# VH-VL binders against MKRN2 opposite strand protein (MKRN2OS), part 1

No score or structure here was measured in a lab: all are predicted.

Target 1, 223 residues: MKRN2 opposite strand protein (MKRN2OS), of Homo sapiens (Human) (h3bpm6)
Amino acid sequence: MHCAEAGKALIKFNHCEKYIYSFSVPQCCPLCQQDLGSRKLEDAPVSIANPFTNGHQEKCSFLLRPTQGTFLREYDGRSDLHVGITNTNGVVYNYSAHGVQRDGEGWEESISIPLLQPNMYGMMEQWDKYLEDFSTSGAWLPHRYEDNHHNCYSYALTFINCVLMAEGRQQLDKGEFTEKYVVPRTRLASKFITLYRAIREHGFYVTDCPQQQAQPPEGGGLC
Unless a header shows other numbers, all headers, positions and changes below count from the first letter of the chain; antibody chains aren't numbered by Kabat.
ipSAE, averaged over its two directions, is called F for ESMFold2-Fast, E for ESMFold2 and O for OpenDDE. V2 adds 0.75 times the mean of E and O to 0.25 times the DockQ between the complexes of E and O.
[cut] marks letters that were taken out.
Atom coordinates printed by the task and the answers are left out, and those that the model quotes come from them; centres of patches stay.

## First folded at step 4 (VH-VL)

Design s1 (from g3 with light chain P101Y; framework fv_sotevtamab)
Fold by ESMFold2-Fast, scan of step 4:
Structure s1 (fold): chain C 223 residues (1-223), chain A 122 residues (1-122), chain B 112 residues (1-112)
Amino acid sequence: as target 1 above (223 residues)
Amino acid sequence: QVQLVQSGAEVKKPGATVKISCKVSGYTFTDYYMHWVQQAPGKGLEWMGRINPNSGGTKYDPKFQGRVTITADTSTDTAYMELSSLRSEDTAVYYCARYGYDWYEGYAFDYWGQGTLVTVSS
Amino acid sequence: DIVMTQSPDSLAVSLGERATINCKSSQSVLYDSNNENYLAWYQQKPGQPPKLLIYWASTRESGVPDRFSGSGSGTDFTLTISSLQAEDVAVYYCQQYYDYYTFGQGTKLEQL
């Protein structure tokens, strides 16, 4: 009976030689109406992690969100995504035509890519200072904003590359960063959105074993 | 083809110093941290320390700190591990191992040298 | 220091049968920010260096056969070999990389 919420997973279980997706294990199988009971399933149900998290609770992370609305309810798969970088105090730094914004809310349903490894405790101590100093640079003033070349993504990536250089690592271009870190996340997110909306509409989603192959992400540009 | 090639076996007296080399090829030496791992005969693996070849920055396990020195020579793509004040307990195979370190995705020790046996005996 | 404890110390398994090796960490190696477990598994044959099998608890290294799988989260981890082959006879080590680097004591896998 529980609906999926931000941070809540979907479940997948098998019955009637099918994979059945839902918000929780139902009392009866939607296909054959047989009573399932919590321990009468052929295999244990599998939790499918919600790919979205509250970005304001993610430290030192690269975040993506739709420019309008939320991923689960409003995102159409085609509109542009907005990106930002979190500090250690729940603030999301992001760059727009209005300059660098420091958001205390609005990123409660985001795709998060952590930027620090656990062994980087020293970097974490300097992160907020690094991010604030970077963000007050004259490079990120409102009049410098340009949709294609000097936007929310180039702001975030430039900061990430400053951190990489400080650690003696090779810088990443947009294509390299996007392919390695962003595309796998948005691909999972698109599949999850499709499942979530189908379950909301019909109460469950059914597929054959083996499962249908995930499709590549679709949509607009990143800003 | 990534290769880590270590120097040959050493026999040392207690109190001596040993210096082992690890020459790399097949990748950019400065792009990956180089670690050193000790394995006593018939025992498990024990991390000793690491170096960032790009900066020369090092970190050591407290058990070895003060006796171990790890260095890198970027002109020859070679890392070195020097262990001083040798004891019989230091008899072991010593490995160099590459570790990728990325912001989002850390790599494990993906490539290892063949190992160098150091025997400490009177 | 995070202490890694493996069980059993040794096991013997017949060819074609399932082998299961367990690894327990003294504290969680799950990083909250990326929901990833900083745990790897290595295979070591006599006279050879360790070979990486699995990282991030469940991700197979390129070239590692699909009969090897890793599972678990937080403090309890398992390496499974679904159908033992003769070349799988080796010592297996788990390793955490959450806080520095510590290895389990090793599990010796022998053919029954």
Scores: ipSAE 0.000, ipTM 0.465, lowest interface PAE 11.8, mean pLDDT 83

Design s10 (from g3 with light chain D32S S33E; framework fv_sotevtamab)
Fold by ESMFold2-Fast, scan of step 4:
Structure s10 (fold): chain C 223 residues (1-223), chain A 122 residues (1-122), chain B 112 residues (1-112)
Amino acid sequence: as target 1 above (223 residues)
Amino acid sequence: QVQLVQSGAEVKKPGATVKISCKVSGYTFTDYYMHWVQQAPGKGLEWMGRINPNSGGTKYDPKFQGRVTITADTSTDTAYMELSSLRSEDTAVYYCARYGYDWYEGYAFDYWGQGTLVTVSS
Amino acid sequence: DIVMTQSPDSLAVSLGERATINCKSSQSVLYSENNENYLAWYQQKPGQPPKLLIYWASTRESGVPDRFSGSGSGTDFTLTISSLQAEDVAVYYCQQYYDYPTFGQGTKLEQL
């Protein structure tokens, strides 16, 4: 188990009628201290993928990150998230009170939503030009920034809708995009952050198994 | 591509034994439980049992315990369900189904075999 | 043994209209540690295996149309098809996976 490798995935395994989460299967069970050679595990360990990616390696994607710090270390679950759009060269375009920023770093721990679909023929070749032309318009100057309706999210969503319109597709409103693409990923990210921090602090995290791993009760009660 | 391919239909006499196979491809066989489900003609779905292919550990519904045996061959990525002492009421379609687990921690039967009809007559 | 009971046994709905199928478990299938309901919905057409539609009571499986939705918690669950299409004519099953799997008896959905 190494902290440097721990950020890539979590492991879930069961022992002592519990689900145990850790960065790797330990030599001994943290609850009962039994040797955990593979032959003593009833169920195969399951890998839980890290929901975060290096946004600078994602092409043509919608990214989310905390405004301050990183998801795993500093994010409090309540602070606003900052969003951006990647081009094909690892640059993250994002809108703030300082206007459109073009970041070459800072998005190494992001939630990523790919925006190109297989049936958008030729769009990748035009993506960088469309994004740059969109971003240099007068609509996204610093003095037009407003927290509630002209912000990083409306910038990104307006660009996404420009792409959809260019492809002859229906535009998405904020609620539609958020519910379908953003909310499921942020919920999974929140669960992962909770597990990650607990494991980092204690070396493991334990939950009770649902009864599906046990024999049906005989004469009521499971003890 | 995940695929579960079952053996073909069987016709058996009362008292006989039937053994159905379920060959998997497109994923690591030992990472997921394999379950078996019975569906009698015009009836609903009944869980029979499951195997952990990694350990060979099995669990069976009490209704079938003593007559059903589920096994796994990791060299051929194939699960088997053997049902003995066949009766006419065992006439049914039998399905293998993978117990789905992914990074969502979703528990459901996400992939099913095509089904094997077993007819018990005579 | 957790008993799953569906209602109605059969339902006829016109194309474009809403279909509602109910499922009741004899015991709660809500797991307190993750606050998830261990409840799935399947669609089965004649001659085919069941197809997963919904898991965790309300999470739609990839590729399932958004007209299908699941709701409910604890012991009472609902599958809703907001606007019936011809291809939705099938038998629908609820299933708990909180304990060893058990299925409802099925609801046959027919086009009126």
Scores: ipSAE 0.000, ipTM 0.403, lowest interface PAE 17.2, mean pLDDT 82

Design s11 (from g3 with heavy chain N54Y; framework fv_sotevtamab)
Fold by ESMFold2-Fast, scan of step 4:
Structure s11 (fold): chain C 223 residues (1-223), chain A 122 residues (1-122), chain B 112 residues (1-112)
Amino acid sequence: as target 1 above (223 residues)
Amino acid sequence: QVQLVQSGAEVKKPGATVKISCKVSGYTFTDYYMHWVQQAPGKGLEWMGRINPYSGGTKYDPKFQGRVTITADTSTDTAYMELSSLRSEDTAVYYCARYGYDWYEGYAFDYWGQGTLVTVSS
Amino acid sequence: DIVMTQSPDSLAVSLGERATINCKSSQSVLYDSNNENYLAWYQQKPGQPPKLLIYWASTRESGVPDRFSGSGSGTDFTLTISSLQAEDVAVYYCQQYYDYPTFGQGTKLEQL
């Protein structure tokens, strides 16, 4: 099932002069069928962290998910993302044409951006109250929703800027927040989705090692 | 250029109060927390407390709670640290230090004042 | 209160040789949500304030020479100077900023 896929790391290892990606190191190389258990790999396998997390387990965080489906299954890189903010009890606050929703489920595969640092003393204890008070202000009623200027993103960013102001920090506009915090994560997510889908379909994904220049036979090169 | 400039050395008797200033320039004073750190002669660094210059909110280490008061004057871009009921063991260099912070990105204490020596002697 | 313990208290290293300073925290300073270690390293020369060298355990501050590097995670951290220069003679402090800031006791680096 797709929800069981959240949190799975990928493994990258070297064999047959290739980089091989899989969910785990197999007993046999998928290319040459040699036993990898008795033949030690030249380099230790590298774990590639899953960029997605269960948003309901992330406290005081900004979350992104596709408006329809999940990142690993349906996301095409072009569809709009829906955003929300978590409280300390696994509830995701998000704004839609139906007003502020308080979701206990549905964000199990999300990109998460933590909004509180552990050194923001006392803020976590006030967070749930601030978020609830912000969300019930009347600015976020269903009839005020508008796709371009009063939407899930402006809801979340306005709250983030209230937190920044309370902590004496610079406020961020949409472009600043998106480029600094969102874009790097969505780029990593897109790369991971490509690898994940290939592995899911074929059991593994193969790329060439970067070409070495002519090197002495005893080594001294990079791959 | 970011600069934190502290007031000059002080000599005090036990029981007195000292007030040290830290004037900042080269950045927006209210955008960064200001911390104060004590360093006794030949010893390490001890955090005393901090202020958010925007809100005036303060936090203090329990070792100094009740004797230390940190304030900020946004009209002059100056932070102050006042230490009362001075004891011989308060003889130290006192530093102000800016805390860089941007959620995941920050510089810890990226800029420090030059230090102010306070000598407490009978 | 997170206690920071450095080792050794002092060391002497010849010019051009590697210097290694260790720092241990009494509890993890790794924040799981952003996967960052709230640990910094400072250099202090006599009569001067501390100068930031490394933050987030391994990120080098701008202008700091590449011979300085930080490593480690959770509770065990290392500052390495790959090739000691004369100007590197100083006291080095680790510091956590996961909770109220606390510093290690300092390591005095001397030229052999």
Scores: ipSAE 0.042, ipTM 0.568, lowest interface PAE 6.4, mean pLDDT 85

Design s12 (from g3 with heavy chain N54R; framework fv_sotevtamab)
Fold by ESMFold2-Fast, scan of step 4:
Structure s12 (fold): chain C 223 residues (1-223), chain A 122 residues (1-122), chain B 112 residues (1-112)
Amino acid sequence: as target 1 above (223 residues)
Amino acid sequence: QVQLVQSGAEVKKPGATVKISCKVSGYTFTDYYMHWVQQAPGKGLEWMGRINPRSGGTKYDPKFQGRVTITADTSTDTAYMELSSLRSEDTAVYYCARYGYDWYEGYAFDYWGQGTLVTVSS
Amino acid sequence: DIVMTQSPDSLAVSLGERATINCKSSQSVLYDSNNENYLAWYQQKPGQPPKLLIYWASTRESGVPDRFSGSGSGTDFTLTISSLQAEDVAVYYCQQYYDYPTFGQGTKLEQL
């Protein structure tokens, strides 16, 4: 049931010259109450992909989660995100004030960025060893943790750069990695959270034009 | 800006060894993989192998394994491809090609050398 | 080895008309983790090295005219030239970079 529910998270369809978002196409249009069928819709309904995945099922990936709670239920769009790196056995390696943690649970709702590319011939075979060796370094002991410059993000990025260097690729600084890979995904996630919560509370969400896509207004936005 | 310049044409006898160079400019040599591709006359493209200039790590197509050696000299920004035990069917144009990166991963061969014709005849 | 097969082997098209070249891979070149197809298209003119046209199956390389487009996913891919120009007469190759690189046999595009 869990997986089936996640797979049906959001549907977008056109009716009454509007984009309507819901968990499924309703029997009647929420705006005009007209019966809905293929002849009444201008375009086929489209599924909106859930941007969240179970991080423990993602191999060799960079993960983001809220420090407290889950994205869909508690995340406020402003609180800190915690990051980690997965091995091939469902363990999420992450750095905190308690040192490197190896989590077998807690990342079931995460944003995932895959780090292993198929053209990195044989990297998967060495990944767990490289990650463990990196993580047991004296650089990542509890007393070295600092919120601004020696934290979960710098831990993850330093490992990513070690992999890039081993493959003869250019290193990425924090701004470069964040703007290219993290920001686009968190932006999509924020839009999805807004739509999801509105649909849960009101049964549907409506937008008037493509220009409202960046941050859809809530029902009260009509005023 | 980016250029890959290969050494000139070679004529070799069967059984000989040929070594082709590919000198790069306009980018940091150690940041990109260098690949080698063979094209026999009137035929398509066949991948031979590649080198990571930073580590010296190589991968070769099994068809050429044992006969091809790819090396890199970081002091001169030059990659080399050496093919031994030459046969008439090795007559081909040989290309070096940079494996392009738009970010973290490679996407394709974005820059190619001009090609080096190797003719193997008795 | 992933085998790449192009069709047709040769194609003759009149100036201003649409040209379509197909490419099939023996295995999927779609990487599920990033949802990208590891497929590129190259143009080669006599006496010249190949020139990259398209990567990630549909992304046009900088400087390539917009009449060139790529489509497809998984195992079936298409290169389309919407309106043939005289300068487009060349051999076209598809290539996968999902595994060790392999190329299609090439399609020779001629003016009719």
Scores: ipSAE 0.119, ipTM 0.600, lowest interface PAE 4.9, mean pLDDT 85

Design s15 (from g3 with heavy chain D31S; framework fv_sotevtamab)
Fold by ESMFold2-Fast, scan of step 4:
Structure s15 (fold): chain C 223 residues (1-223), chain A 122 residues (1-122), chain B 112 residues (1-112)
Amino acid sequence: as target 1 above (223 residues)
Amino acid sequence: QVQLVQSGAEVKKPGATVKISCKVSGYTFTSYYMHWVQQAPGKGLEWMGRINPNSGGTKYDPKFQGRVTITADTSTDTAYMELSSLRSEDTAVYYCARYGYDWYEGYAFDYWGQGTLVTVSS
Amino acid sequence: DIVMTQSPDSLAVSLGERATINCKSSQSVLYDSNNENYLAWYQQKPGQPPKLLIYWASTRESGVPDRFSGSGSGTDFTLTISSLQAEDVAVYYCQQYYDYPTFGQGTKLEQL
């Protein structure tokens, strides 16, 4: 079981004209009890990647975590998320009412958004210096913290925009960044949490095949 | 809207140099990398190189290194690809392609020029 | 260099039937830090430039019909056309952008 580790946590496979989700292909189908080892599956099982990673192992990344607890166990989908930026040495820089914190632990189950392309390895050499210089600015002193406009998110986004500007890219406002990068990942995370908890409780999760066609008749209605 | 318009077909002799242009419109030229891709007749796609129009920084595939030069003119929103010491095997359609770059990373070639046929014959 | 290999080289499919094209990379194009696959699919018709269909292995480009879908992760990827239409006859290419761009050799899809 990989609650806070990178890697494959779930699989989806087809049997009994259903999509079945589990941690691994079972010896027998949970619906019909047929031995899956003696009869081949029509299609290969599909891996559903764990959307959570150990943020302390992620370089140059924007991280999200619940303010309290972990995503898989305690997160309720409604509570606030805390955000931070990683350096190249496993330290998560984040801004709170106590100023900029440099965490060596606590981000072991995070959503990660990398901020540099994989083929731009040389760009990492200046990252730690830029992040530290940015973070020691008078703008991020404890007394400047404000829940609505000068918080962990604005700290992280302002740094991201400094990086974008240095690379000749367009700067993003909060709405643009949130809609494009944060929302899709939190939506994926919410689906994964739902599947994970169901599998943990029942051993498997089942949907009709195909999953997307919930309304075979046209749903137009009277307009 | 976004358009990449390339210069017209060229017929060259072996040993000659060809320079193809790619004029862009409908977006900020300096905000996206411009790549060049070669497609020989009846063959697949082969990446040649790219330029960052904002910095002038270039990268080339080692196969074309030393013969290809990619440049950008920000005053005219035009990228260029120059290929020297032409041989018959350089006969191909050449495409410029915008690297669809979101704010922090690229995701694919989202817009392509119409292609420029270069024929190398004696 | 990351080598992209497609299979089959060509296939013929009847209208309304499912077409499946496979793509394998010589090394993983999954970036562990963001859990994203740096893999795109393109459609090319004779006399035209390639057209982007899918990026991030499974994200459909705007305006691309929902009969096109991408799946897979790491080194093994699939492009599926659930019900072939006449306009889908083309050559299809997979492309990695994890490192410097490389393309598969192409799969020619014809109507049977």
Scores: ipSAE 0.000, ipTM 0.454, lowest interface PAE 12.6, mean pLDDT 83

Design s16 (from g3 with heavy chain D31Y; framework fv_sotevtamab)
Fold by ESMFold2-Fast, scan of step 4:
Parts: sequence; structure tokens; C-alpha cells
Structure s16 (fold): chain C 223 residues (1-223), chain A 122 residues (1-122), chain B 112 residues (1-112)
Amino acid sequence: as target 1 above (223 residues)
Amino acid sequence: QVQLVQSGAEVKKPGATVKISCKVSGYTFTYYYMHWVQQAPGKGLEWMGRINPNSGGTKYDPKFQGRVTITADTSTDTAYMELSSLRSEDTAVYYCARYGYDWYEGYAFDYWGQGTLVTVSS
Amino acid sequence: DIVMTQSPDSLAVSLGERATINCKSSQSVLYDSNNENYLAWYQQKPGQPPKLLIYWASTRESGVPDRFSGSGSGTDFTLTISSLQAEDVAVYYCQQYYDYPTFGQGTKLEQL
């Protein structure tokens, strides 16, 4: 409702033998109306990390976003996700039916998977050139785009495997990469979206404390 | 399921060479770096080096001045650590340890071998 | 090249009391690109290999009791045992994996 409430970190706190989720600790408990401002809660409030980042500020990363809209507002948990690779200057390289796009905007709410470890000595310095050279290949022309086998995901994964090969590491197939790296992050994102929307709708979300905590549903598919 | 099983204790004379094995099971050997760590009696942990079993690529701590050689045999899922020109100061327990490192989601030494005691004495 | 320094060298704590062990790195082990601290904590009992407790500074390894927690970022890190049990008597090591692995000198935790 209020734009000021959108994008705030979520918090979890204990009161009335319940876990209460909200954007901030309210002045009064939503269940019993008792003043919370001056008294100790049973446990210190816990911050719940936002799983989404501004992809244009992430270097050398694999990014996911909904093909239409944003995760928090429009994503339905079932629609396809679009993927891209960032360079060191805030540009997101991604492959579509229009060929390789180099986006300076549009990825402000993304799931990010970093592709470099600090012990991969020297790769950061070569990254932008390597990504650009890869992306100008005839393999990624618009007429080569094929929804099932030659798409945004296969573009990104092929580049990732080129990096792995250059680092002397084992290449990954689509199933291996997806299950190990993408699925855990989309699960976390789905849980966060469920909590976020419930709090936006009702001002708070409540679960049993401490024995039975409700689990948000799992996320949807990939592009 | 994941296991790292090291070869048995060794007693060596000064100047000799020792080669310790670390046989793995329960995971894909080539997916994870294998590291070797030295622990002298009553002392802390000292990193010696590591191998990428997929490429054979190695990195070593300069402290061992070219005395350490780490190898991997992918046909037997076994890593080896060879230490030459042994000194009494090399008396220690030697561990192999799996580094839970993919290229973008590295973490820690999640599985360790049981350790191999090497005693260097005249 | 990254030096890890633990404090104290030894600590005696009564059963049920809180134990706190500190670890300082000579340079930051926070990787800005993924916002992860490349820091782990291990427990070692006599005659056994080290056992992983915490990685990414604050993520508890599967099967590790929730009385163990890690905190901190950059250069200053803490391992906390909220309520000491007899089986927690051991030597504890911090370790960075930002560069070539280096360990703290260890903290010996004893029961008072």
C-alpha cells in the first residue's frame, strides 16, 4: 500500500507464544495490543534477509528475474524466469529472440549467483573481455534462438562452462547447475515473496511458537 | 556416505620420503579440491597445499620449499601427499580434507580423513 | 598470508554458562561481490580430526547443535556456545578460505 513499506527488510519476533513477521516491530502487539516499545521481548527480533539484489551492482554474477514484472509485485511462482550474466560495469548480458542484449537497466530486483571466488586469481581482470568475446559469437545471433535448446539459459550455462574449463574445473550440465545453484535460491525467494505479500496485505504474518512453524510454498519454473 | 580414508602410520628416518594416500568414496572425486593439513604434536593446524583432481592443478605453501608433492589418481579416487627430505620437525599427524568448493559457492573443509601419524626419528 | 589470531588461548567455563571465542584476521575476508565472509570454525577433540561447525561466518553445519553460533564480518569474528555441555570440551579453530587457507592458533575450552 504505502510505497514506503515496499522493499523494507522483514523481521520476526516473539509475542503471545507466536512468531510474528512484519516490516518493523510495531508499538503494540497485533494479537493482544500490549505495548512493546519499553519492554523486553522473549527473544531479540531477527532480521530476514532480502533474497533480491540490484543485479546492475553485482559483478560477474548469474542473475534471474521474471520475464514479466518483478518478483515482489507480479511474479506468480509459475511463470518463466529470464537469466543473464553481469560484467564489471553494471551491464547485464542476456540472450533472447532479439540476440544478445546488453542491459543497463531492468535487473534492479534479481536473484544473484556469484560466479567468481576470490581464489580464482586473475579471472576478474579478464572477465569483461571474455564475456564480450563469447557474446559476439555467431552462435548467439537472433535466428539461432530456440525456446527449448538454445535460449537465455543455455547461453548463460555455456559461458559458465567456458569459465569452469578455463579454471580447470568440471563442467556442469543443465540439471546439475539448476538443482545445485538455482533451485535453492528460488525456494528462498518463493518463501520470502509469500511472507512479504502476507505482511503487505495484513500488516503482519503469524505462526506457532516455537513448536510448529508454517512453511511457505516452493517456487516456479525457469526460462 | 562420504568417507576419506588415509593410509596407516609411518616411521621414517631423517632424509627419507613418505607418501600418504587418501581414498575417497560417496561423492564425485573430481568435483572437489583436496587439501592436505599438517598438525605437529600439541600444535595447531598448518595448510600444506591442495590439488584440483579434475585438472591435476596444485598449489603449495612455500614453507615446504618444494619438498611436498600432491597428486591424484582419478581411476582409484585417491589423492596422495608426498613429503621428501624428512626432518624431525616433520613429525606430525597429516590430514586430507575435502574443500566444499564449487567455483562460486565455496565453503569449508566439510570432510576430513582420520589422519596419518608420521614419526621421523633416528 | 592472512594471519588469523584467536583469543583467548584457553578458556574455562562452567556447565550451562556461555563460552565466547574471538577470531581476528589481518585483512578482510568479506568478498564484496557475493557479500560472503570466507570464515569457518572447527572443533577438535583429542585423537580426532577437526569437525566443521560453522561456515560463511554464521551458517551452522548440518547436525551441529543450535547452542553453537557464529557472528561477525570483515576482520572480527566470534564463536558462541550459549550453554556449555560436557561434550563441548575441545580445541576450537577459526579458519579463513578467502585466500590460501590459514588457521588461528586454537582456543582450548575446558570445564570449570
Scores: ipSAE 0.000, ipTM 0.466, lowest interface PAE 10.2, mean pLDDT 83

Design s17 (from g3 with heavy chain R50W; framework fv_sotevtamab)
Fold by ESMFold2-Fast, scan of step 4:
Structure s17 (fold): chain C 223 residues (1-223), chain A 122 residues (1-122), chain B 112 residues (1-112)
Amino acid sequence: as target 1 above (223 residues)
Amino acid sequence: QVQLVQSGAEVKKPGATVKISCKVSGYTFTDYYMHWVQQAPGKGLEWMGWINPNSGGTKYDPKFQGRVTITADTSTDTAYMELSSLRSEDTAVYYCARYGYDWYEGYAFDYWGQGTLVTVSS
Amino acid sequence: DIVMTQSPDSLAVSLGERATINCKSSQSVLYDSNNENYLAWYQQKPGQPPKLLIYWASTRESGVPDRFSGSGSGTDFTLTISSLQAEDVAVYYCQQYYDYPTFGQGTKLEQL
């Protein structure tokens, strides 16, 4: 399982009246095999940003990863996601049937949601202590774990709400947090995964040039 | 609707203390930080400090530290700013301002009081 | 502390013409993790409190006319009024909220 590829942006370029997606501009067009040296491309290549980050390098953040495998290689879009919260030293606190785990590795390909705004400087200084104190309470012992209502997500959200309350801010329920912060990021991740896997499997991904026909609001066909 | 209503103008002698109120309505007082901003005549805006009405926690700009006290009364939804040892240079309009945000967005001063003129003269 | 510097200190613009106000921060107010600039613009008319126009450097507050726009990132920011109206005569302030709030010195906009 390599996580090195998680750092790669995708490249989109035009040739043969098609949009071609790859990890880098190839020397020859995969469709016509013509050399793509200087002045052969119609438009400048466009970079598509990678939505995944190394969670161990993210401070005071809510992280998502697949329970098994990685987003880019194994995630099927339907399997459970595991969540955790980082401290200021790259340790990921997460709750499972084995209790609270403090991971120094394993979150190298994650979706990250920062939990502290720059203007919450007072909380930054107390974050590691509050997270550790929260995590050692009797509420998060192994025997209290329950897949539907007392799990990694309820652990993380309860801590987030403790931080919000300490800062005098309104608490969020699961639906509010998920729809506002999680869903937009997982949508972007899903689109990136689709492109990435096609490129990984075939070396490139091709789409037709968009036609002038009206496109549905949620996205249209390739022409 | 959200409103911040401040107490009326004050005229004070040097060395006196002034206490300005900011009564809020139209939202939950304890959900938002309340800040105080000074504006001397013909000058720009200077941040003085903030209070978290939920905890009573405060922060002050070093320029005002030791002379300013910001408090909140949750029973009346009112924030107060008290400035002691008044000098002629403290002559200014004082504003309360709500720091508007949701958890992630966090943005700017979205609602301001009308301002309170404090004149310090002998 | 983050120091905010505006330019020019004052400008005069004819009705219907573009007005441009610049703001520079002494350090970046861009938060890399969410890719947002913690920068706001306010309008202040004589005898009134400041009114929020723009937040996140480029997002217009609800009810603010389309002629107002904000741009820039990191340390250099611009407020643009595409077509000056008489009611736009005011002092304009930029403000960072990356750290404890600090304001620019203000730019006085007058009608020619």
Scores: ipSAE 0.032, ipTM 0.549, lowest interface PAE 6.2, mean pLDDT 84

